VH-VL binders against Active breakpoint cluster region-related protein (ABR). Designs and how they scored, part 5

Target 1, 199 residues: Active breakpoint cluster region-related protein (ABR), of Bos taurus (Bovine) (a6qns3r647to845)
Amino acid sequence: VKISVVTKRERSKVPYIVRQCVEEVEKRGIEEVGIYRISGVATDIQALKAVFDANNKDILLMLSDMDINAIAGTLKLYFRELPEPLLTDRLYPAFMEGIALSDPAAKENCMMHLLRSLPDPNLITFLFLLEHLKRVAEKEPVNKMSLHNLATVFGPTLLRPSEVESKAHLTSAADIWSHDVMAQVQVLLYYLQHPPISF

## First folded at step 19 (VH-VL)

Design e5 (from d5 with heavy chain V101T)
Fold by ESMFold2, look of step 20:
Structure e5 (fold): chain C 199 residues (1-199), chain A 122 residues (1-122), chain B 107 residues (1-107)
Amino acid sequence: as target 1 above (199 residues)
Amino acid sequence: EVQLVQSGGGLVKPGGSLRLSCAASGFTFSSYYMNWVRQAPGKGLEWVSYISYRGSYTDYADSVKGRFTISRDNAKNSLYLQMNSLRAEDTAVYYCARELTPSGYYEAFDIWGQGTMVTVSS
Amino acid sequence: DIQMTQSPSSVSASIGDRVTITCRASQSISSYLNWYQQKPGKAPKLLIYAASSLQSGVPSRFSGSGSGTYFTLTISSLQAEDFAVYFCQQYYSTPYTFGGGTKVDIK
């Protein structure tokens, strides 16, 4: 279900699954070595996802008992399984073009314009996640997660080509797809290194 | 200096209408969700409404839904509350408020307008 | 809708006293709770956000604690400027709701 539908139904600016998983990672996962990189147990992830999908009132009890890597995995799974990526598939070509710009001033202008083009629920959810990931990276000496590591995990998760575009790429070349993955990482890394203060 | 300066308000009969204004300065207005909060004389605080960055998403307290409309003009750094079909229980001081973080990481109200009195009475 | 029950309704206290104000939520709200101070004729002022985080410029004698359904605001040594009304507010979901307020008065 699209972010805008979820946030409207939940009466929350950011989806509960995002807020609650982030809060739990902030509480007891910020110093976990390899947080977001290490896979949680798949059955735990699916169980937690099912509880969120059912809108169970006792979700907080389940969160407190779950392995933190399963909670991190649930957050990643949520974004991966969105019917439309958080940064939207409509803007995907523009993100790919924008990150490739060589002039720093032109790149900054383009990248901030792209943020202004997102639907408001997508934008606030993205900014929410960015703030969290920067906090995770601030603890890199302990958790071993750099901005680049986090961008590698979340870049392809948040920014994907449309179904039509991805099928066209499969018929052309795998090397084009590996360039896209590198660019997807660079988009997220850009925003982690240049947090949008004014947009 | 970051500030919110309010205008509008006054005395109106039940069933009447008013429009409240809130002018922002000292910060990038378009980067924030904005809120209205009201306080009846001698009573507590009641959240009224919020509006998203570009105004495309809004939410309202049930007590005002269908009667009040929140809006914004980012080019003018201004927030508005159109109040229709006013009732005696809408009598309150109305505050506009900014959220602490543009990202919604914390949804606290860190900057408030000075308040505007609305009195609904026969 | 999430009901916030604040107690006491009023406190009579002297300068130097420790004052504790409590809020109870009708359901768990995690740590999504703020505290505000309001003086007569003024807009509310943010003191504490996220249950326990002190807002910039707020004296360290103010502290917040709690999670889930039970929260406290503590003023460790009351000062003359602290005589005001205090409100809690949840931001777990809209409608955001406030406690009924606690008036802290001079004895």
Scores: ipSAE 0.814, ipTM 0.917, lowest interface PAE 0.9, mean pLDDT 90
Fold by ESMFold2, look of step 19:
Structure e5 (fold): chain C 199 residues (1-199), chain A 122 residues (1-122), chain B 107 residues (1-107)
Amino acid sequence: as target 1 above (199 residues)
Amino acid sequence: EVQLVQSGGGLVKPGGSLRLSCAASGFTFSSYYMNWVRQAPGKGLEWVSYISYRGSYTDYADSVKGRFTISRDNAKNSLYLQMNSLRAEDTAVYYCARELTPSGYYEAFDIWGQGTMVTVSS
Amino acid sequence: DIQMTQSPSSVSASIGDRVTITCRASQSISSYLNWYQQKPGKAPKLLIYAASSLQSGVPSRFSGSGSGTYFTLTISSLQAEDFAVYFCQQYYSTPYTFGGGTKVDIK
């Protein structure tokens, strides 16, 4: 289900699953070594996602008692299972081209314009996540998660080619994944290092 | 100076229309969701509406749905509330308000306009 | 709609007193709660966001706590300028709703 549909139905600017998983990580996951990098138990992740989908009234109790790596995994799973990536299929080629620009001023203008081109629910959710990830990275001496580590986890999760685009390009899978994954990481890293102040 | 300056209030008969304006300065207006909040004389606060960055997404209190339209013009740094089919219960001071964070990380109203009085009376 | 119930409706206290205002939500709102101060004839002023975070420029005698359905605003040592009406407001979902207000009168 698209983010715009979820946020309209929930009457929330950012999906509840995103807001509440982030809040729990802020409370008790900020100092967890390898947060977002370490896998949570898959059955716990699926169970938590199911209760968010059902809007179960015991969500807060379940969150407080669940392993923090399962909560982090639930957030990652949510973004990975979106029918369209958070940064959209439509803009994927433009993100790939923009991050490759060599002139710093041209790159900044292009990357900020791309943010302004996102649907508003996608944009606010992305900015919400960016703010959280920067807070996680501020505790890197304890949690061992640098901006680059977080970009490696979330870049390919938030920005990926559509199934149609992937099938239309029939080169070696290893070569494509190496180049695209590197660029996907660099896009997210760019925004983590240059947080949007105005757009 | 971060500022919201309002205009467009007044006295109108039931069934009438008014358009409220809110001019922003001192910040990047297009980076914020914007809100209207009202307060009837001697009463508490009631949220009315919000509008997204480019105006493509809006939401309204049930009491005003179908009668009020929120809009924005980012080129003019201006927020508007078109109020149609006005009723006596719409009588209030109307405030425009900015959210604390452009990212929606905290959805608090940190900057408010000075308020515009709307009176709906025969 | 999420109902926000504030108590007390008013309180009279002396300068230097500790004042506690409570706000209850009709359902869990996590920590998505703000506190505002409003003086006569003025727009509301943000004091506390996210239940416990102090807004810039607000004196440290103001503090907030709580999560779920029960929240408090505390003024640790009341000052003359704290005469005002205080509102809580949830931002869990729209319509964003406010408590009915608490008038703080300084004796």
Scores: ipSAE 0.824, ipTM 0.918, lowest interface PAE 0.9, mean pLDDT 90
Fold by OpenDDE, last read:
Structure e5 (fold): chain C 199 residues (1-199), chain A 122 residues (1-122), chain B 107 residues (1-107)
Amino acid sequence: as target 1 above (199 residues)
Amino acid sequence: EVQLVQSGGGLVKPGGSLRLSCAASGFTFSSYYMNWVRQAPGKGLEWVSYISYRGSYTDYADSVKGRFTISRDNAKNSLYLQMNSLRAEDTAVYYCARELTPSGYYEAFDIWGQGTMVTVSS
Amino acid sequence: DIQMTQSPSSVSASIGDRVTITCRASQSISSYLNWYQQKPGKAPKLLIYAASSLQSGVPSRFSGSGSGTYFTLTISSLQAEDFAVYFCQQYYSTPYTFGGGTKVDIK
């Protein structure tokens, strides 16, 4: 289900699953070494995701007892399983082009324009996530998660080509670190390093 | 200085219409979700509506849904509330209010207009 | 809709007194609660956001605590300018709802 549909259904500007996972991470996980990098237990992640999908009243109780890495994993899984990536598949080519611009001023203008081109529900959710990730990175001395580490974790998840485009890129299995993945990481890193204070 | 300045309102008969305006200054208007909140005389606060950055998403209290329309013109740094089919129970001071964070991280109302009185009476 | 029950409806206190106002939600709203102060003829003023975060420019004598369904606003030492009406507000989901308000009067 698209993020715009979820937020409308939940009557929340940011999806509950995103808000609640972020809240728990900030409450008890923000100083955990390798937060968002360390994988949680798959069965726990799936169980938590299922509870959110069912709008179960026991969500908060489940969250309180859940491993923090499972909660973090649930957040990542949510974005990964979106039918449309948070930054939209429509804008994917433009983001890839924008981040490749050599002129800093041109890059800034392009990246800001693209940010403003996101649907409002996507934009606010993205900004929400950016703020959270920045807070996580502020604890780098303890949790060892830099902006770059976080960008590596979330970049390819938030910015993805359409399914049609992804099939076209099935060139070599060995290109795990394809130019595309690097660019995806750089896009997120850019916004993490250049906070969009106005748009 | 960051501020919201309201205009419009006044006395109207039941079934009538009014349009409220809220002019923003001192900040990037398009970067903020905006809200309307009202307060009946001697009563508490009631949320009325919100509008997203570019106006593509809105929500309303059930009490005004179908009758009120929130809109914005970012080029003019202006927020509006079109009120149709007004009822006596709509009598209140109406406030426009800005949400605290552009990111939606905190959805508190940190900047308020001065308020506009709307009186619906036969 | 989420109902916010605020108590007491009114309290009489003296300058220097500790004043505590409570707000209960009909369901868990996590930490998504704000506190406002309103003086007669004026718009509300934000005091606390996210249950416990002090708004910039607000005196440190104001504090907020709580999560889930139970929240409190505390004025550690009441000052003359603090006589006003106070409101809690949830932003867990729309419609956003306010408590009924608490009037703090001079004893």
Scores: ipSAE 0.931, ipTM 0.965, lowest interface PAE 0.5, mean pLDDT 95
Fold by OpenDDE, look of step 20:
Structure e5 (fold): chain C 199 residues (1-199), chain A 122 residues (1-122), chain B 107 residues (1-107)
Amino acid sequence: as target 1 above (199 residues)
Amino acid sequence: EVQLVQSGGGLVKPGGSLRLSCAASGFTFSSYYMNWVRQAPGKGLEWVSYISYRGSYTDYADSVKGRFTISRDNAKNSLYLQMNSLRAEDTAVYYCARELTPSGYYEAFDIWGQGTMVTVSS
Amino acid sequence: DIQMTQSPSSVSASIGDRVTITCRASQSISSYLNWYQQKPGKAPKLLIYAASSLQSGVPSRFSGSGSGTYFTLTISSLQAEDFAVYFCQQYYSTPYTFGGGTKVDIK
């Protein structure tokens, strides 16, 4: 289900699953070494995701006892399973082009324009996530998660091509795929390193 | 200085219409969700509506759904509330309010207009 | 809709007193609660957001605590300028709902 549908259904600006996972990570996981990099137990992640999908009343109880890496994994899984990436597949080519611009001013203008081109529900959720990841990175001395590390973890999840484009990449050289992944990481890193400008 | 300045209130008969305006200054208006909150005389606060950055997403209290429309003009740094089919129970001071953070990390109202009185009476 | 029950409705106190106001939600709202101060003829002023975070510029004598369904606003030492009405507000989901308010007046 698209994020705009979920937020409408939940009558929330940011999906509940995103809000709750972020809250729990900040509560007891923000200083965890390798948070978001270390994989949680797959069965735990799936179980937690299922509880969120069912809007189960026991979500909070389950969260309190769940391994923090499973919670972090659930957040990643949510974004990965979105039918449309958070940054949209429509804008994927433009993000790839924007991040490749050599002129700093042109890049800034392009990247800010693209950010403003996101649907509002996507934009607020993205900004919400960015702020959280910045908070996580502030604890780098303890958790060893830099902005770059976090961008590596989330970049390809939040920004990805359409299914049609993905199939096209399968026929391309492994090097091209690697370059795309690097660009995805660089896009997220860019937004993590640059303060939000007016929308 | 960050501020919201309101206008457009007044006296109207039941079934009538009013349009409230809220002019923003001192901040990047388009980077914030905006809200309307009202307060009947001697009563508590009631949330009325919110609108997203560019106006593509809105929500309303059930009490005003179908009658009120929230909108914004970012070029004019202005927030609006079109109120149709007004009822006596809509009598209140109406406030425009900005949400605390552009990111939506905290959905609190940190900046308020001065309020405008709307009176619906025969 | 989420119902917010605020108590007491009014409290008389003296300068220097410790004042505690409570807010209960009809269901768990995690930490998604704000506190506001309102003086007569004025718009509300944000005091606390996210249950316990002090808004910039607000005196440290104000504090918020709680999670789930039970929340408190505490004024550690009441000052003359603190006589006002206080409201809690949930932002777990729309419609956003406020408590009924607590009037803090001078004894």
Scores: ipSAE 0.914, ipTM 0.952, lowest interface PAE 0.5, mean pLDDT 95

Design e5 (from d5 with heavy chain V101T)
Fold by OpenDDE, last read:
Structure e5 (fold): chain C 199 residues (1-199), chain A 122 residues (1-122), chain B 107 residues (1-107)
Amino acid sequence: as target 1 above (199 residues)
Amino acid sequence: EVQLVQSGGGLVKPGGSLRLSCAASGFTFSSYYMNWVRQAPGKGLEWVSYISYRGSYTDYADSVKGRFTISRDNAKNSLYLQMNSLRAEDTAVYYCARELTPSGYYEAFDIWGQGTMVTVSS
Amino acid sequence: DIQMTQSPSSVSASIGDRVTITCRASQSISSYLNWYQQKPGKAPKLLIYAASSLQSGVPSRFSGSGSGTYFTLTISSLQAEDFAVYFCQQYYSTPYTFGGGTKVDIK
């Protein structure tokens, strides 16, 4: 289900699953070494995701006892399973072009324009996530997660081509795919390093 | 200085209509979710509505759904509340309010308008 | 809808007194709670956000605590300018709801 539909149904600006996972990570996981990098147990992640999908009232109880890496994994899984990436497939080519600009001023203008071009539900969720990831990175001395590490974890999940474009890239050289992944990481890293305080 | 200045209140008969305005200055208006909150005379605060950055998403309290419409014009740094089919129970001071963070991380109201009195009476 | 029950409805206190106001939610709202101060004829003023974070410019004598369903606002040493009405507000889900308010009067 698209994020715009979920937020309308939940009457929440940011999806409930995103808010709850982020809150739990900040509560007891933000200083964990390798948070978001270390994989949780797959069965735990699937179970937690299923509970969110079922909109069970027992979500909070389950979260309190769940391994923090499973919770972190559930957040990543949610974004990965979105029918449309958080940064939208429509804007994917433009993000790729924008991040490749060599002139800093041109890059800034382009990246800010693209940020403003996101649908409101996507934009606020993205900004919400950015703020969380920055908070995680502030604990780098303890959790060993830099902005770059976090960008590596989330970049390809949040920004990805359409299914049609993805299939086209699968037929392309492995080097091209690697470059795309690098660009996806750089896009997220850019926004992590350049807080969008106005748009 | 960050400021919200309101206008458009007054006296109206039941079933009538009124439009409130809220002019923003001192900040990037389009970067913030905006809200309306009202307070009946001698009573507590009641959330009325909010609107997203570009107005693509809105939500309302059940008490005003179908009768009130929140809107914004970012080019004019203005927030609006169109109130139709007004009832006596809609009598209140209406406040426009900005949310604290552009990111939605904290949904607190940090900047308020001065308030506009709306009186619905026969 | 989430109901917010605020207590007491009113309290009489003297300058220098410690004042505590409580807010209970009908369901868990985690830390998604704000506190406001309102003086007569004025708009509310944000004091505390996210249950315990002090808003910029607010005196340190104000503090917030709690999570889940139980929250408190504390004024450690009441000052003359603190006589006002205080409100809690949840932002866990819409519709956003406020407590009934607590009037702090001079004893």
Scores: ipSAE 0.929, ipTM 0.963, lowest interface PAE 0.5, mean pLDDT 95
Fold by OpenDDE, fold request of step 23:
Structure e5 (fold): chain C 199 residues (1-199), chain A 122 residues (1-122), chain B 107 residues (1-107)
Amino acid sequence: as target 1 above (199 residues)
Amino acid sequence: EVQLVQSGGGLVKPGGSLRLSCAASGFTFSSYYMNWVRQAPGKGLEWVSYISYRGSYTDYADSVKGRFTISRDNAKNSLYLQMNSLRAEDTAVYYCARELTPSGYYEAFDIWGQGTMVTVSS
Amino acid sequence: DIQMTQSPSSVSASIGDRVTITCRASQSISSYLNWYQQKPGKAPKLLIYAASSLQSGVPSRFSGSGSGTYFTLTISSLQAEDFAVYFCQQYYSTPYTFGGGTKVDIK
C-alpha cells in the first residue's frame, strides 16, 4: 500500500510503523553497535511487520520486548516492501542524473528541486527518516554507524527503479548494477550531508 | 522575525460563510505543515485542520468536515480557512499555527497567529 | 478519537511552589505530547514538545515527563508570570486533541 494511502487510513502524517520503529530505536537502540546494519531475526521481523499490517493493538507490547535489530529490520523491510519506493520510481532517473552533476550549485538546485517534487506524504516521511538517521549517525562513536554506512543501508531501499526498469536492469552487467547502487547510496548521503532546511 | 498575522474574522449569521487568512513571514512557508486551531469563549483549544506542504493533503476535525476548507498559497505565503454553513458552535477565536519541524519529527505548534474572532449569531 | 484528561482543572499556589499538572490519554500515545501555556487574550505558547523536550526560550523551571498514557508538566518554582492556563495536546493521530486545560492562579 502506498504511503499516501497508509497515512490517510492511519490519520498520521508519517506511517505508524515508521514512527514507532524510529521511536523505539531512539529510545533503546540508537547506541547499539551496528544498528540498522546488523540483521534481526527474520521471523521476528515478519511477525512485527504482520502486526503492523493488521493494525493490531498489541503492537506496543511486541515492541517493548522485541529485539532492537528486529525493530530496525522491520523499518527497513517496510520501505523495501512499498509498492513504490519512498523517493518514487518516477523520479528515479532524475535522482540518478542529479547526483551525477559535477557542478555543486547545479547539483544542489537539482536535488532540492527533486525533493520538492516528491508527494507531500513521501516528502515528510523522507524528511522524518533523514532526521532520525542523522541522530543515529551522531552516535557514531558508539554505534559505529556513519552517515555513509546508513546511506549504504537505506539508499537502495528508498531510491529504486520501477519494476519494469528493475527487470531491465537485471539484464545489465554487474558493473552497471554496482554503479547504480553506488549512485543510490550517494543520493541518500547527499541529503544526509545537506539538510534540506528550506524547500 | 517569524510570525503569522491573521485576518478575516467577524460576525456572521448561522448558515453564513467566512474566510480566514493567515499571512506568514520570516520563514520558508512551503516547508511547513500548517494548522488551524480554535477556542470557544472561555473554553479549551480544539484542533480544526491541517494542510501539507503544497496543500495536496488535508485533514479536518469531524465537527467541521464538509463545511470548512483549508488551503494555502505558497507564492503569497498565505494560509486560508474557508468556513461555510457556519453554526453557533463555531463561534471561537481561530488561530493559525505552524508545526515545529519541517520534517514532522515533532508535530508541535510553535508559531501562532494572534487569533481571529468568529462570531456566529442570529 | 483520543481523549486527553487534565488534572486538576485549577490550582492555586504561591510563588516558589512546585506545581504539577497531569495529563492522561485514553490510549497510549507514546511520547507524542505537547504542553502549551496560554495567558489571557493571547495565543498559546509552546512549552514542551515530545513529552519532555523544552522549547527554546522557555525557562528551565518548566519540565515535562511521562509516556504512554500518563504525562506531567512541572513548574519547579512558580513565578508570578506563570499565571496562565496550561494545555496538553497529543499528536499521535488526528484529530489532534487537547486536554481541558489547567488554570494556575498565583496566591
Scores: ipSAE 0.931, ipTM 0.964, lowest interface PAE 0.5, mean pLDDT 95
Fold by ESMFold2, last read:
Structure e5 (fold): chain C 199 residues (1-199), chain A 122 residues (1-122), chain B 107 residues (1-107)
Amino acid sequence: as target 1 above (199 residues)
Amino acid sequence: EVQLVQSGGGLVKPGGSLRLSCAASGFTFSSYYMNWVRQAPGKGLEWVSYISYRGSYTDYADSVKGRFTISRDNAKNSLYLQMNSLRAEDTAVYYCARELTPSGYYEAFDIWGQGTMVTVSS
Amino acid sequence: DIQMTQSPSSVSASIGDRVTITCRASQSISSYLNWYQQKPGKAPKLLIYAASSLQSGVPSRFSGSGSGTYFTLTISSLQAEDFAVYFCQQYYSTPYTFGGGTKVDIK
């Protein structure tokens, strides 16, 4: 379901699954080598997601005892399975065009305008995630996760072409998808490297 | 200097209306969710409402829902609270408040207005 | 709605004393708790956010701890300027709710 519906229903500015997974990673995953890159156990991820979907009060007990890579995997799965990507279908072409701009001032203005164009629940959730990922990268000497590594994980997760746009690609489109994936990574990396965002 | 300057309080009869204003300066107002919090004389604090960056999403305490409307004008760096169908229990000092982080990472109120007294009395 | 219960409601203490204020939530709120100080006629002032993080400009004699349902604010050595009312506040969900307050007075 749409981020704006979830946040209204939960009475939380950012979805609980995002807040809770991030908090647990902050507590005991910051020093985990390969956090967000290493796959968690699939059955653990599905179990945790089912508990979040049911709004079960056992969430906190499960979080405290769950493998941290499963918690990281649950967060990634949540964003990957959104019916509309966090950065929206509507803005996808504009993000792809904006990141390709060669003039740095034009790129900056475009990329900041695109953020301001997001629905407010999407924007605050994205800024929340960015702040977390920057904190993860601050511990790169221990966890081995650079900003680029994190952008590689989360870029394609948060920014996707629509089904209609995907069908326009050629058969055996791995190289075409590699170019889109590179741009998706570059969009997220641009914001991760950016000073604290102000509008 | 970062500050919130309030106006628009006063004395009003039950069933009346009043509009509170909160003018922001020294920070990028449009980057923050904004809140109203009230305090009845000699009592504790009660959260009233918040409004999102562009004003498209709001939430209210049950006690004011349907009677109060939060709004903002980002071009004027101003936050508003329209209070209709006022009741004696709405008598309080009303504060506007900014959240600590634009990202919602921490949802604490780090900057408060000076407070505006609203008295509802026949 | 998440109820926040503060204790004690008041405390009399001398300069130099260690003062502890507690706050209990009606359900787990993780670490999503703030502490504020309020002096007469003034707006509240943020002291601690996220249960234990000290706000900029707040003296180090203030500290916060706890998670889940039980939280404490500690003033390690009370100073004259610390006589005020203290409030906890949860930000787990709206309505954001405050404790009833703890008044700290000079003995």
Scores: ipSAE 0.837, ipTM 0.927, lowest interface PAE 0.8, mean pLDDT 90
Fold by ESMFold2, last read:
Structure e5 (fold): chain C 199 residues (1-199), chain A 122 residues (1-122), chain B 107 residues (1-107)
Amino acid sequence: as target 1 above (199 residues)
Amino acid sequence: EVQLVQSGGGLVKPGGSLRLSCAASGFTFSSYYMNWVRQAPGKGLEWVSYISYRGSYTDYADSVKGRFTISRDNAKNSLYLQMNSLRAEDTAVYYCARELTPSGYYEAFDIWGQGTMVTVSS
Amino acid sequence: DIQMTQSPSSVSASIGDRVTITCRASQSISSYLNWYQQKPGKAPKLLIYAASSLQSGVPSRFSGSGSGTYFTLTISSLQAEDFAVYFCQQYYSTPYTFGGGTKVDIK
């Protein structure tokens, strides 16, 4: 279900699954070594996702009792399974072009313009996630998760080519695939390193 | 520095209309969701409405839905509340308010306008 | 809609007293609760956000705690400037709703 539909239905600016998973990680996962990198138990992840999808009143009890790596995995799964990536199919080529700019001033202007081009529910959810990931990285000495590690986990999850672009890419050289993945990581890393203060 | 300065308001008969304005300064207005909150004389606070960064998404309290319209002009750093079909129960001081974080990480009202009185009476 | 029930409605207290105000939600709101102070003729002022986080510029004698359905605001040692009305507010979902207020008066 699209983020704009979920946020309207939930009467929440950011989906509850995102807010609740982030809050739980903030409470008891911020010092977990390898948080977001280490996989949780798949059946726990699917069970928690199903409870959120059903808007079940048992959510609070499941969150408090669930392994924190399963909670982190649920957040990752949510973004991966969106019908359209958080940063949208329409903007994917523009993000790829923007991150490739060599002039720092041109890159900054382009990357901020791209944020302003997102639908408002997508934008606030992305900024919400960025704020959380920066807080996780602030505890790197304990949790061992750098900005680069977090960008590697989330970059390809939030920004990926559409089926049309994927089919075109698959019919071209294999080294273009590795370039796209690297660029997807670099887009998220850029925003983690250059927090959007004004947009 | 950071402030919200309100204008508009006054005495209106039931069924009438008013438009409230809220001018922002000292911060990047377009980076914030904005809100209206009201307080009837001697009563508590009631949230009225919010508007997203570019105005594409809005929400309203049920008591005002269909009668009030929140809007913004980011080029003028201004927030508006168009109030139509006014009723006696709409009598209140109306505040505009900024949310604490542009990211929605914390949804609290950290900056408030000075308030504008609206009186609906025959 | 989430109802916020605030208690007590008023408190008479002296400078130096410890004051505790409570707020109950009609359903769990996690930690998505704010506290405001309001003086006569003025707009509300944010004191505490996210149940327990102190807003910048707010004295450390103010503290908040709680999660789920039960929350408290504590003023550890009242000062002359603390005589005001205090409101809780949930931000779990719209409509954002406020408690009925607690008036803190001079005894």
Scores: ipSAE 0.845, ipTM 0.931, lowest interface PAE 0.8, mean pLDDT 91

